# VHH binders against q9y6x5, part 201

Target 1, 379 residues: q9y6x5
Amino acid sequence: LPPKLLLVSFDGFRADYLKNYEFPHLQNFIKEGVLVEHVKNVFITKTFPNHYSIVTGLYEESHGIVANSMYDAVTKKHFSDSNDKDPFWWNEAVPIWVTNQLQENRSSAAAMWPGTDVPIHDTISSYFMNYNSSVSFEERLNNITMWLNNSNPPVTFATLYWEEPDASGHKYGPEDKENMSRVLKKIDDLIGDLVQRLKMLGLWENLNVIITSDHGMTQCSQDRLINLDSCIDHSYYTLIDLSPVAAILPKINRTEVYNKLKNCSPHMNVYLKEDIPNRFYYQHNDRIQPIILVADEGWTIVLNESSQKLGDHGYDNSLPSMHPFLAAHGPAFHKGYKHSTINIVDIYPMMCHILGLKPHPNNGTFGHTKCLLVDQWCI

## First folded at step 10 (VHH)

Design uc12 (framework vhh_8dlx_2)
Fold by ESMFold2-Fast, scan of step 10:
Structure uc12 (fold): chain B 379 residues (1-379), chain A 121 residues (1-121)
Amino acid sequence: as target 1 above (379 residues)
Amino acid sequence: EVQLVESGGGVVQPGRSLRLSCAASGFTFSRYGMHWVRQAPGKGLEWIGNIYHSGSTYYNPSLKSLVTISRDDSTNTLYLQMNSLRAEDTAIYYCARDYWGEARTSFFDYWGKGTLVTVSS
């Protein structure tokens, strides 16, 4: 039987939640598997960019999903979220499910992972669900497990996506212990349901399962707002994205717009595209705008109004609050092993190794994840 | 200050059409995406669809053939056109303001108080 892998994402699951809340089901999963305590995600620390980095092993400037809201200066196209099914946005990279289907003639299955309901290089996931937030975790799990057990050619790569705890993180903020405790307990119960379902179907012992996330969450406040309209009149630019990373397309001279913005707030850095720090790997793509504004952690950029957002992400990827974790269990993984940190782009070459696939050129380093794997020597 | 006010609800016969409006005030409406969400009696919230500041629309696949979302930025008004109404469309309908650059969140920063639509048998 070929090796099989299920990749699960709980959106916005901050690594630090593992230390501040009880996760009995996740703890049992980790006890017989591996835990990476911090995953350093890519900049910007947003949902679609990081989900696509997980499955391509590429920085955002390389895979082309550079934000959840984008404008392409060459083609003059606008992208507003992952429900935009124009393959143009996704075609700058080859995600792992495409590679899986084209090598070895295997099938892929997807329950709502970003990009899986889009034909990419004329290839769509063999089995998939069109994105619909109202579909329960149980229904997504039922479809994934059915496809893993009843497919020809066999499903060897499957993905499962869930919107929490991101939605509640935005609503309550990560420091609301009462509300976040309730939300995180529900997620732990869903992990318990996942493991139970896989055991009942006879899949558990031979399936590799990765549980991870795309980013963390930081606390925001009405006391930490940056009013962009106090910096510059909206007639001077087109706004492509707002907070916490603003993407500015000038309607007048770029230098004039930059000069109006550069000293507007002590809690926001303003970059010309060519001056964006190299460590972000966020420069070489037509979808990255001529000027970007990067708010300090916990600061929200607004348009002359308040924000009800109590938690947010998108901030500097060096911030621990932006980091998710990775836990894994299965025949490819050690049991009871803890690892401190990997880069989110390292997940892709690790997954390719587990599945026996040749990875496309990528920004990940296999050496960073080899200590997690039973078939590797960790020196 | 920031307010969203839904209107146009009421009692309607099965098979008929209805258009709901949402009047926005206290912010620059044209710069934000907007959503429609509903809640049937005794049930959870169901996302209907959204319209971005660019005018691009996305719909719940189960409802796509039955609804159309539009906006008029000159009057700060969001619309939901519903066709072929059924008893199961009986719900309180809410408009909500989108987060800039957020994907796949089910929470919005501002909501209206809702307008009740009752589809009579």
Scores: ipSAE 0.485, ipTM 0.764, lowest interface PAE 2.0, mean pLDDT 92

Design uc13 (framework vhh_8dlx_2)
Fold by ESMFold2-Fast, scan of step 10:
Structure uc13 (fold): chain B 379 residues (1-379), chain A 121 residues (1-121)
Amino acid sequence: as target 1 above (379 residues)
Amino acid sequence: EVQLVESGGGVVQPGRSLRLSCAASGFTFDRYAMHWVRQAPGKGLEWIGNIYHSGSTYYNPSLKSLVTISRDDSTNTLYLQMNSLRAEDTAIYYCARDYWGEARTSFFDYWGKGTLVTVSS
């Protein structure tokens, strides 16, 4: 029987939550599996970019999903979470479900992972759910487990996406221990439900399960605002994305716009595209705008107003607050092993190895994940 | 201060139509996408749809045939047109302002207080 893998994402699950809150179900999962304490995500530390990096093993400049809000200057197309179904945006990379379906006679299944309801290189996940935030975790889980158990050709790769704790992280902020404790307990209960459902259906013993996330969360405040309209008049540029990374498309000379912005706030860095730090791997794509503003951790860029957001992400990927974790269980993984850090792009070649797929060229390093796997020697 | 004020709710008979309004103030309305969200009694929040600053609209696939979202940037007003109302459409309806660059969160940075729609005979 071919190896099977279920990839689960809880959006916005900051790695540090594992140390500050109790997760009895997740800890039982980890006890008989592996834990990577920090996953260094890609810049910018946002949902669509990082979810696509997990399944392609590529930096954002290479896979083309460079933000949740994008503009492509060559084609003059706009992208957002509500118009994300144009294959144009996703076609700069080949995600693992496409590779899974094309290399072997195998099926993929998807419960709302970003990109899975879009035909990419003329290939859509064999089974999928169109994105709808009102669909419960239980319904997503029921569909995934049905497809894993009853498909022909067999579903060997499945994904499951859930919006929390990101939504609550934004609303309450990660420092609200009372509200975050309640939210994270619910997440842990969902993990318990997932494990119990897989055991009940006889899937647990032979299924590889990865639980991870795309980014973390940091505390924001009304006392930490950067008013962009105080820096520059809105008539001089088109705003493509605002906070905490502003994407600026100049309507006048780029140098004039840069000069108006460069010293406006001590709490943001202003970069011409060619001056964006190499460590971000955020430069070589037409969807990256001519000027990028990067706010300091916990600072919000606003348009002459306040912000109700108490938590945010998108900040520098070197910040531990932006890092998610990875936990995994199954026949491919060691039991009771803890690893300190991997890069989020390393997940893709590891998943290809588990499934016996030849990975597309990618930015991940298989050696970084070797210690997690039973069939590998830890160097 | 940023304010969103919904109006137009009330009691309506099944099969009828209703238009809700959301009056926005305290921000540059034409620079933001706007959303409609509802909450039926005893249920979670259900996203209805949104409209971008460009005027492009996107809807919950389960509701697309029943609703139309529009905006008037000259009056800073967001609209929700609902047709063929059913008892299960009974809910508090909220308008909400999109936060730039968020995806998949169901979080919005400003919400109205909501307007109650009751579908009954």
Scores: ipSAE 0.467, ipTM 0.727, lowest interface PAE 1.8, mean pLDDT 92

Design uc14 (framework vhh_8dlx_2)
Fold by ESMFold2-Fast, scan of step 10:
Structure uc14 (fold): chain B 379 residues (1-379), chain A 121 residues (1-121)
Amino acid sequence: as target 1 above (379 residues)
Amino acid sequence: EVQLVESGGGVVQPGRSLRLSCAASGFTFNRYAMHWVRQAPGKGLEWIGNIYHSGSTYYNPSLKSLVTISRDDSTNTLYLQMNSLRAEDTAIYYCARDYWGEARTSFFDYWGKGTLVTVSS
């Protein structure tokens, strides 16, 4: 039988939640599988960029989803955080479900993963659900397991996306032990439901399952605000994205805008596009604006108003608070193995290996994940 | 200063229609997705739907045939049209601004104070 893989994302699941809260169902999953304690995500540490990096193995500058809100200077198109379905935004890369469908006579299935309800290079996931936040985890799971068990050509790659704990992380902040404990217990119960459903359907022993996330979460405060309107008049620029990474499109001379911003706050860095640190791999794309502002961890950029958010992400990807984890179980994976760290772009070539696919050129390094796999020597 | 002010609530008879309005001020309205959310007495929050700056709408599947969301960017106003109202539609209705640059979250950075809709005869 061909290898099968289910990729599951719980949005905003900060890696250190694993050591600060109890996860009995996830712990049982890990006991017979593998755990990567920290996954170093890509910059900026936002939902759409990192979800697309997981399935393409590319930095944001290479796959083109550089933020949740974007402007393309060449075509003058605007992408909103509304999950724009224009294939233009997604066509700079080939995600794994497209590769899976085109290289072998195989199907893909998707429950809400970013990009899966969009035709990319004229190919859409064989089975998919249009994005709707009101659809329960149970309904998403029921559809995915139905497609995994009853498809021709067979579904060999499936994805499942869930919005929590990101929404609650924003609302309560990661330091609210009472509320976050309740939210994370519900997520652990969903993991229990997932495992139980796969066992009931006879899928568990022969299915590779990866549970991961796109980013973490850090505590914010009304005491840590950067008022952009106090730095520069709104008539001098168009704002493409705000916080914690502001994307500035100047309406006047770029150097003049830069000079008004560069010393405005000790709690943000101001970069001309060509001066963005190389380690971010966030420079070579028309959707990256001429000036980028990067707030320090826990600081929020605002427009002459307060902020109600107690948690946020998007910050420097070197921050442990921004890192998710990766857990996996199945015939491809060792049992009871813990690994310290991988890069989020390494997940794609590992998944291609498990599925027997030739990866498209990517920024991941297969060697970083081979210690997780039973068919590899850990050298 | 961001403000969202809902209006149009009140007592309506079962089977009738009602349109709610949300007047927005203090931000560039046409750049934000906007949401409608309700809370019935003693219940949790229920998401009704949203409308993006493009005009694209997404609805709670349980409510899709009963509601329509629209916006007028020239007047900074969000609308919720409700048809075939039932007693279980009795709730406080809130408009909410989508979190700027945050995808696929149920967290909203600003809410109105709400408008009460009571469906009874």
Scores: ipSAE 0.306, ipTM 0.632, lowest interface PAE 2.9, mean pLDDT 91

Design uc15 (framework vhh_8dlx_2)
Fold by ESMFold2-Fast, scan of step 10:
Structure uc15 (fold): chain B 379 residues (1-379), chain A 121 residues (1-121)
Amino acid sequence: as target 1 above (379 residues)
Amino acid sequence: EVQLVESGGGVVQPGRSLRLSCAASGFTFTRYAMHWVRQAPGKGLEWIGNIYHSGSTYYNPSLKSLVTISRDDSTNTLYLQMNSLRAEDTAIYYCARDYWGEARTSFFDYWGKGTLVTVSS
């Protein structure tokens, strides 16, 4: 029987939550599996970019989903959470579910992972749910397990996405221990439900399960605002994305816009596209705007108003607060093994190996994940 | 203080057209994408469409042939033109401001109180 993999994402699950809160169900999962304590995500540390990096193994400049809000000047197309179904935006890479369906006679299933309700290179996930935030975790899980059990050709790759703890992290901030403990306990209970459902259906013994996330969360404050309108008049540029990474499309000379911005705040770095630090791997794509502003951790860029955000992400990917974790269980994984750090782009070639797929060229390094796998030599 | 105020609702007969307005204040209207959403009695929220700063419009495919969204940046006003109204279009209609760079947490950071449209003969 072919190997099977279920990839689960809890959006905005900061790695150090594992050290500051109790997760009895997740700890039982890890005890008989593996834990990677930190996953170094890609820049910018946002939902759509990092979810697509997980399933392609590519930096954002290479897969083309460079932000949650994008604009293409040639086609005049806009991309946002409410308008994410145009294949144009997703076609610069081949995600693992497409490879799974095309290389082998296998099916893929998806409960709302970003990109799975879009035909990419004329291929859509064999089974999928259109994104709808009102659909419960239980309904998503019921559909995924039904498809894993009752498909011909067999579903060998399945994805499951959940919006928490990101929504609560934004609303309350990660330092609100009372509200975050309640939210994180509910997530742990959902992990318990997931494991119980898989056991009840006879899927648990032969299924590889990865639980991960796209980014972390840092505390914001009304005392840490950068008013962009104090730096430059809005008539001189078009704003494509705002905070904590602002994407600026100049309406006048680029150098003039840059000079107005470059020394405006000690808590914001201003880059011409060609001067963006090489370590970000965020330069070689037409969707990256001519000027990028990067706020320091915990600072919010605003347009002459206050911000309702008590937590945010999108910051420098070297920051531990931006890092998620990865836990995994199943026949491909060692039991009781802890690993310090991998890059988020390393997940893709590892998943291809587990599924027996030939990976497309990618930025991941298979050697970084070898120690997690039973069929690999770790030294 | 950000404020969005919808107007133009009321009782209309089936087959007629209606234009709703949303008056925006407290922010630079021209810089934000704006949305229309509705909620029919006993139903969930249904996204109608949005309009970007560029004037580009995107619609719920189920509603595209029935509605047109436009904006007047000089008066900070968003419009929803509805044609061939049916009883199923009875709903509270909300104007909403786009949430910059957010995904999967919320599509809107501010929205109005809503205006009721009742399609009845």
Scores: ipSAE 0.652, ipTM 0.840, lowest interface PAE 1.5, mean pLDDT 93

Design uc16 (framework vhh_8dlx_2)
Fold by ESMFold2-Fast, scan of step 10:
Structure uc16 (fold): chain B 379 residues (1-379), chain A 121 residues (1-121)
Amino acid sequence: as target 1 above (379 residues)
Amino acid sequence: EVQLVESGGGVVQPGRSLRLSCAASGFSFSRYAMHWVRQAPGKGLEWIGNIYHSGSTYYNPSLKSLVTISRDDSTNTLYLQMNSLRAEDTAIYYCARDYWGEARTSFFDYWGKGTLVTVSS
């Protein structure tokens, strides 16, 4: 029987939540599995970019999903979360479910992971659900477990995506202990439901399960706003993305726009594309705009308006508040092992190893994750 | 200051059409994408669709053949045209202002109070 892997994402699950809240079900999962305390995600620390980095092992400049809102200067196409069905945006990389399906006798299944309802290189996930936020976790789990147990050729790679705690993190902010404790308890209960369902179906002992997330969350405030309209008149540029990373497409000379922006706020860094720090790996793609503005942690860029957002992400990927965690359980993983840090791009080559797939060229380093695996040596 | 006010709801017979309006005030309406979201009795929120400042529209695939979203930036008004109404379209309908760069409809910074649509005979 081929090895099987279920990859689960709880959107916006900040690593530090594990230290500040109780997770009895997740803790039981970790006791018999592995925990990576911090996953260093890719820049920018947003949902679509990081979800695609997990399944491709590539930096955003390489896989082409460089933001949740994008503009491609060559083709003049605009991307938003609602038009993610255009394969054009996703075709700069090959996600793991596509590679999995190219092997004989293998299928993939997806409950709403970004990209899985799009044909990428003419290949769509064998079983999938079109994105619909109103579909319950239970329905997503029921479909995934049905497909894992009742498919021919067998489903060997499955994904499950859930929108929380991101939605509540934005609404309440990560420092609202009362509201966040309620939300995180519900998530822990969903993890309990997932484990119980897999045990009931006889899948638990032979299925590899990874629970992770795309990014964290930081506290924002109406007292920490950067008014872009006070820096530059909107007639001088086209705004492609706003906060906390603004993507600016100049309508006049780029240097002139840069000069209007460069000293506007002490809480924002302004970069010409070629001057974006190398450590971000955020430069070599036509979808990265000529000028990028990066707000300091907890600062929100606005258009002469107030902000109701109490939590946000997208900030510098060196910030611990932007980091998710990774927990895993299954026959491929050690039991009771803790690891400090991996890069989010390292998840892809690890998953390829578990599934026996040859990875496409990627930015991950298998050596960073080998200590999690029973068939590897940490030397 | 920022306000979104839905109108046009009420009781309507199956098979009929209905247009909802959302009047926006207190912000630069033309610079924001706007969304329609509904909540049926005993159900969670269901995203209907959005319209970008460019006029580009995107819809929930389950609803695409049944709805049309439009906007009039001169009057700061968002519209939802619904055709071939069914009992299952009974819901409170909300308009919401997009928050730049958020994926998966995880956060809207301003919502209207909603307008009730009841489809019955």
Scores: ipSAE 0.491, ipTM 0.783, lowest interface PAE 2.3, mean pLDDT 91

Design uc17 (framework vhh_8dlx_2)
Fold by ESMFold2-Fast, scan of step 10:
Structure uc17 (fold): chain B 379 residues (1-379), chain A 121 residues (1-121)
Amino acid sequence: as target 1 above (379 residues)
Amino acid sequence: EVQLVESGGGVVQPGRSLRLSCAASGFKFSRYAMHWVRQAPGKGLEWIGNIYHSGSTYYNPSLKSLVTISRDDSTNTLYLQMNSLRAEDTAIYYCARDYWGEARTSFFDYWGKGTLVTVSS
């Protein structure tokens, strides 16, 4: 029987939530599995970039999903949450479900993981749901477990995506303990439902399950706004993305736009593309605009107005507030092991190893995840 | 103060057409993508489509042949044209302002209060 893996993402699940709130179901999962306390995500710390990094093992400059909002100057195409179905945007990398289907006589299944409802290199997940935010967690779980149990060729790689706690993190901010405790309790209950469903169906003992997230969340405030319209007139540039990383396409000389921006706020760094810090691995892609503005943690870039965001992400990936966690359980994983930190790009080569797939060239380091695996030497 | 006000709803017979409007104020309308979203009685939110500041439109594939979204930046107005209305189109229709650089959240930073469309005969 081939090894099987279910990869689950709860969007915007900040690692620090595990210390500040009670998760009885997640804690029971971790007791008999592994926990990575912090996952260092890729820059920028946004949903589409990091979800694609998890399944490709690549930095954003390499896989091409460099933001949730992108512009291609040659084709004049825009990418966003509402128009993410064009394969053009996803074709700079090969995600694990495509490799799984092409290297082995196996199927993949997907409940709404970003990219899984798009044909990438002419290959779409064998079973998938078109993205629809109104579909319940239970319906997503029912489809995934049906496909895991009743597929031919067998589903060996499955993904399950849920939008919370990201939506509530934006609405309430991570410091709103009353609202966040309610939201996080519901997520813990969903984890309990997931485990019970897998046990009921006889899948639990032989299935590898990874629970992770793409980024964290930080508190924002009406007291921490950067008004871009006070820095530069909108006629001088085209805005491709705004906050907390603004992507600027100049309509005049690039140096002139840069000079108008560079001293505008003490809470915003302004970079010419070639001056973006090497540690971000955010430079070598045409979709990265000529000037990038990076707001300091908790600061929001606005266009001459207030912001309704009480929480946000996208900030510097060295910030602990931007880090998610990773928990895993199954025959490939040790029981009761805690690990401090891995890079989000390390998840891909680990998953390839578990599934017996040859990974495509990637930025992950398999050695970083060896201590999690029963068939590997940790020291 | 950012404000979105939908209008044009009401009772309409099956097979008819209806145009909804959304009047925007308190921000530079021409710089934002705008969305139409609906909620049928007892159901969740269903995304209809959006229009970029450039005029580019993207639609829910199940609705693309039945709806057209347009904008008039000179009057700060967003439109939704609906054709061949059916009973399942009965819903409260909302306009919403795009949340720059966010994905996969049910959070739009500003919503209207909605306008009710009832398709019945």
Scores: ipSAE 0.546, ipTM 0.784, lowest interface PAE 1.4, mean pLDDT 92

Design uc18 (framework vhh_8dlx_2)
Fold by ESMFold2-Fast, scan of step 10:
Structure uc18 (fold): chain B 379 residues (1-379), chain A 121 residues (1-121)
Amino acid sequence: as target 1 above (379 residues)
Amino acid sequence: EVQLVESGGGVVQPGRSLRLSCAASGFDFSRYAMHWVRQAPGKGLEWIGNIYHSGSTYYNPSLKSLVTISRDDSTNTLYLQMNSLRAEDTAIYYCARDYWGEARTSFFDYWGKGTLVTVSS
């Protein structure tokens, strides 16, 4: 009865990869669907912040997941990739799976999308897998398709998350054509497996599928390091996040810490919280620290050591290297339509429209995505 | 050069306790969160827990009652205390340095070579 949507994320899939590598399976998916060439993500261009923006339609300052590493000075709580299950961090917004379950008495299913194994406003995804990086794409796909086909009330919203090409992008850098070619071919094969599985189970013709990502990747180098310890002694501050956006909690007067940092490197901008550029929408949240350092593209902030990273993300969201793409197929979407750019916060109200849900107040603009949809007029 | 060296593994009988150590060198240990991870024979990696530079600890909920993580920043040493050991705790135990601000790739920026713990009667 109700429309169904599967949202798939391949972490760190830079939009420009589509032009530089062969994706036969993804290209077949796009040929009969839609492609958005660039998705302008939110600042900072990191995994947890952008995954939560996709499913809430909110800037990071509004949904509260402002970085992959966070500290709350009042509660003394820490947040990171290994301890992300405290609802405290996720409760500043309502993600789409919660809305889906509460408005229409429908089910949601999740294979490891950030936040889906956490009860948010006392609601957890109806079917979910606890995060475990060792679980194969095949097992995640098997569970999602089983839940889409065999659930009551019906699963109408499902998510599927995969860690590549982000892990390899960090390890090899996006300009390592030999290694990245191998990695991206494997991802294309997984997309082929996804489509084939949905066809075999009779889901393909009636399911809306979105394939997207949270951010891109840029090349780093041992020749582009900013040694924070050469700028300021660590006794003056607590470090909450390091690179390429450093989050500084001063132990002394904030102005004194700022003055020690402000002219340290020509490849790093230093902001007092109230001076962070308005275009970042990265200011109005207590989890954003009093001083933020922003490295220039391809520069790594370090603590008196080298860096193993050959690729990184987190940089200015205006950079094309930080942008993912969005491809979609299904009864809600046009066939063979190409669109240039949307904002990542626009995905949420589009998904709410497809599912017939009333969106919570959000920062997205439905008009930006309406031309992708068959039931909308493009004027 | 950043280096992490685990020690304290060996054969231990079920129900007993064991403390593992990780000696860190080549970086300012006091500024990093540190992790313990294990791999049982024929299984994937299992995160045990971490400890922040502040001393705050977080644990795998399945293991929380059985383990304690601590650190000594004066000696650059990370500890894992394990109590009530069972046969399923047989694994190679790894010390790992937190990858500042990275998520979901299960990528720690530096690992030790591991120490084997065998729980056998």
Scores: ipSAE 0.656, ipTM 0.840, lowest interface PAE 1.5, mean pLDDT 93

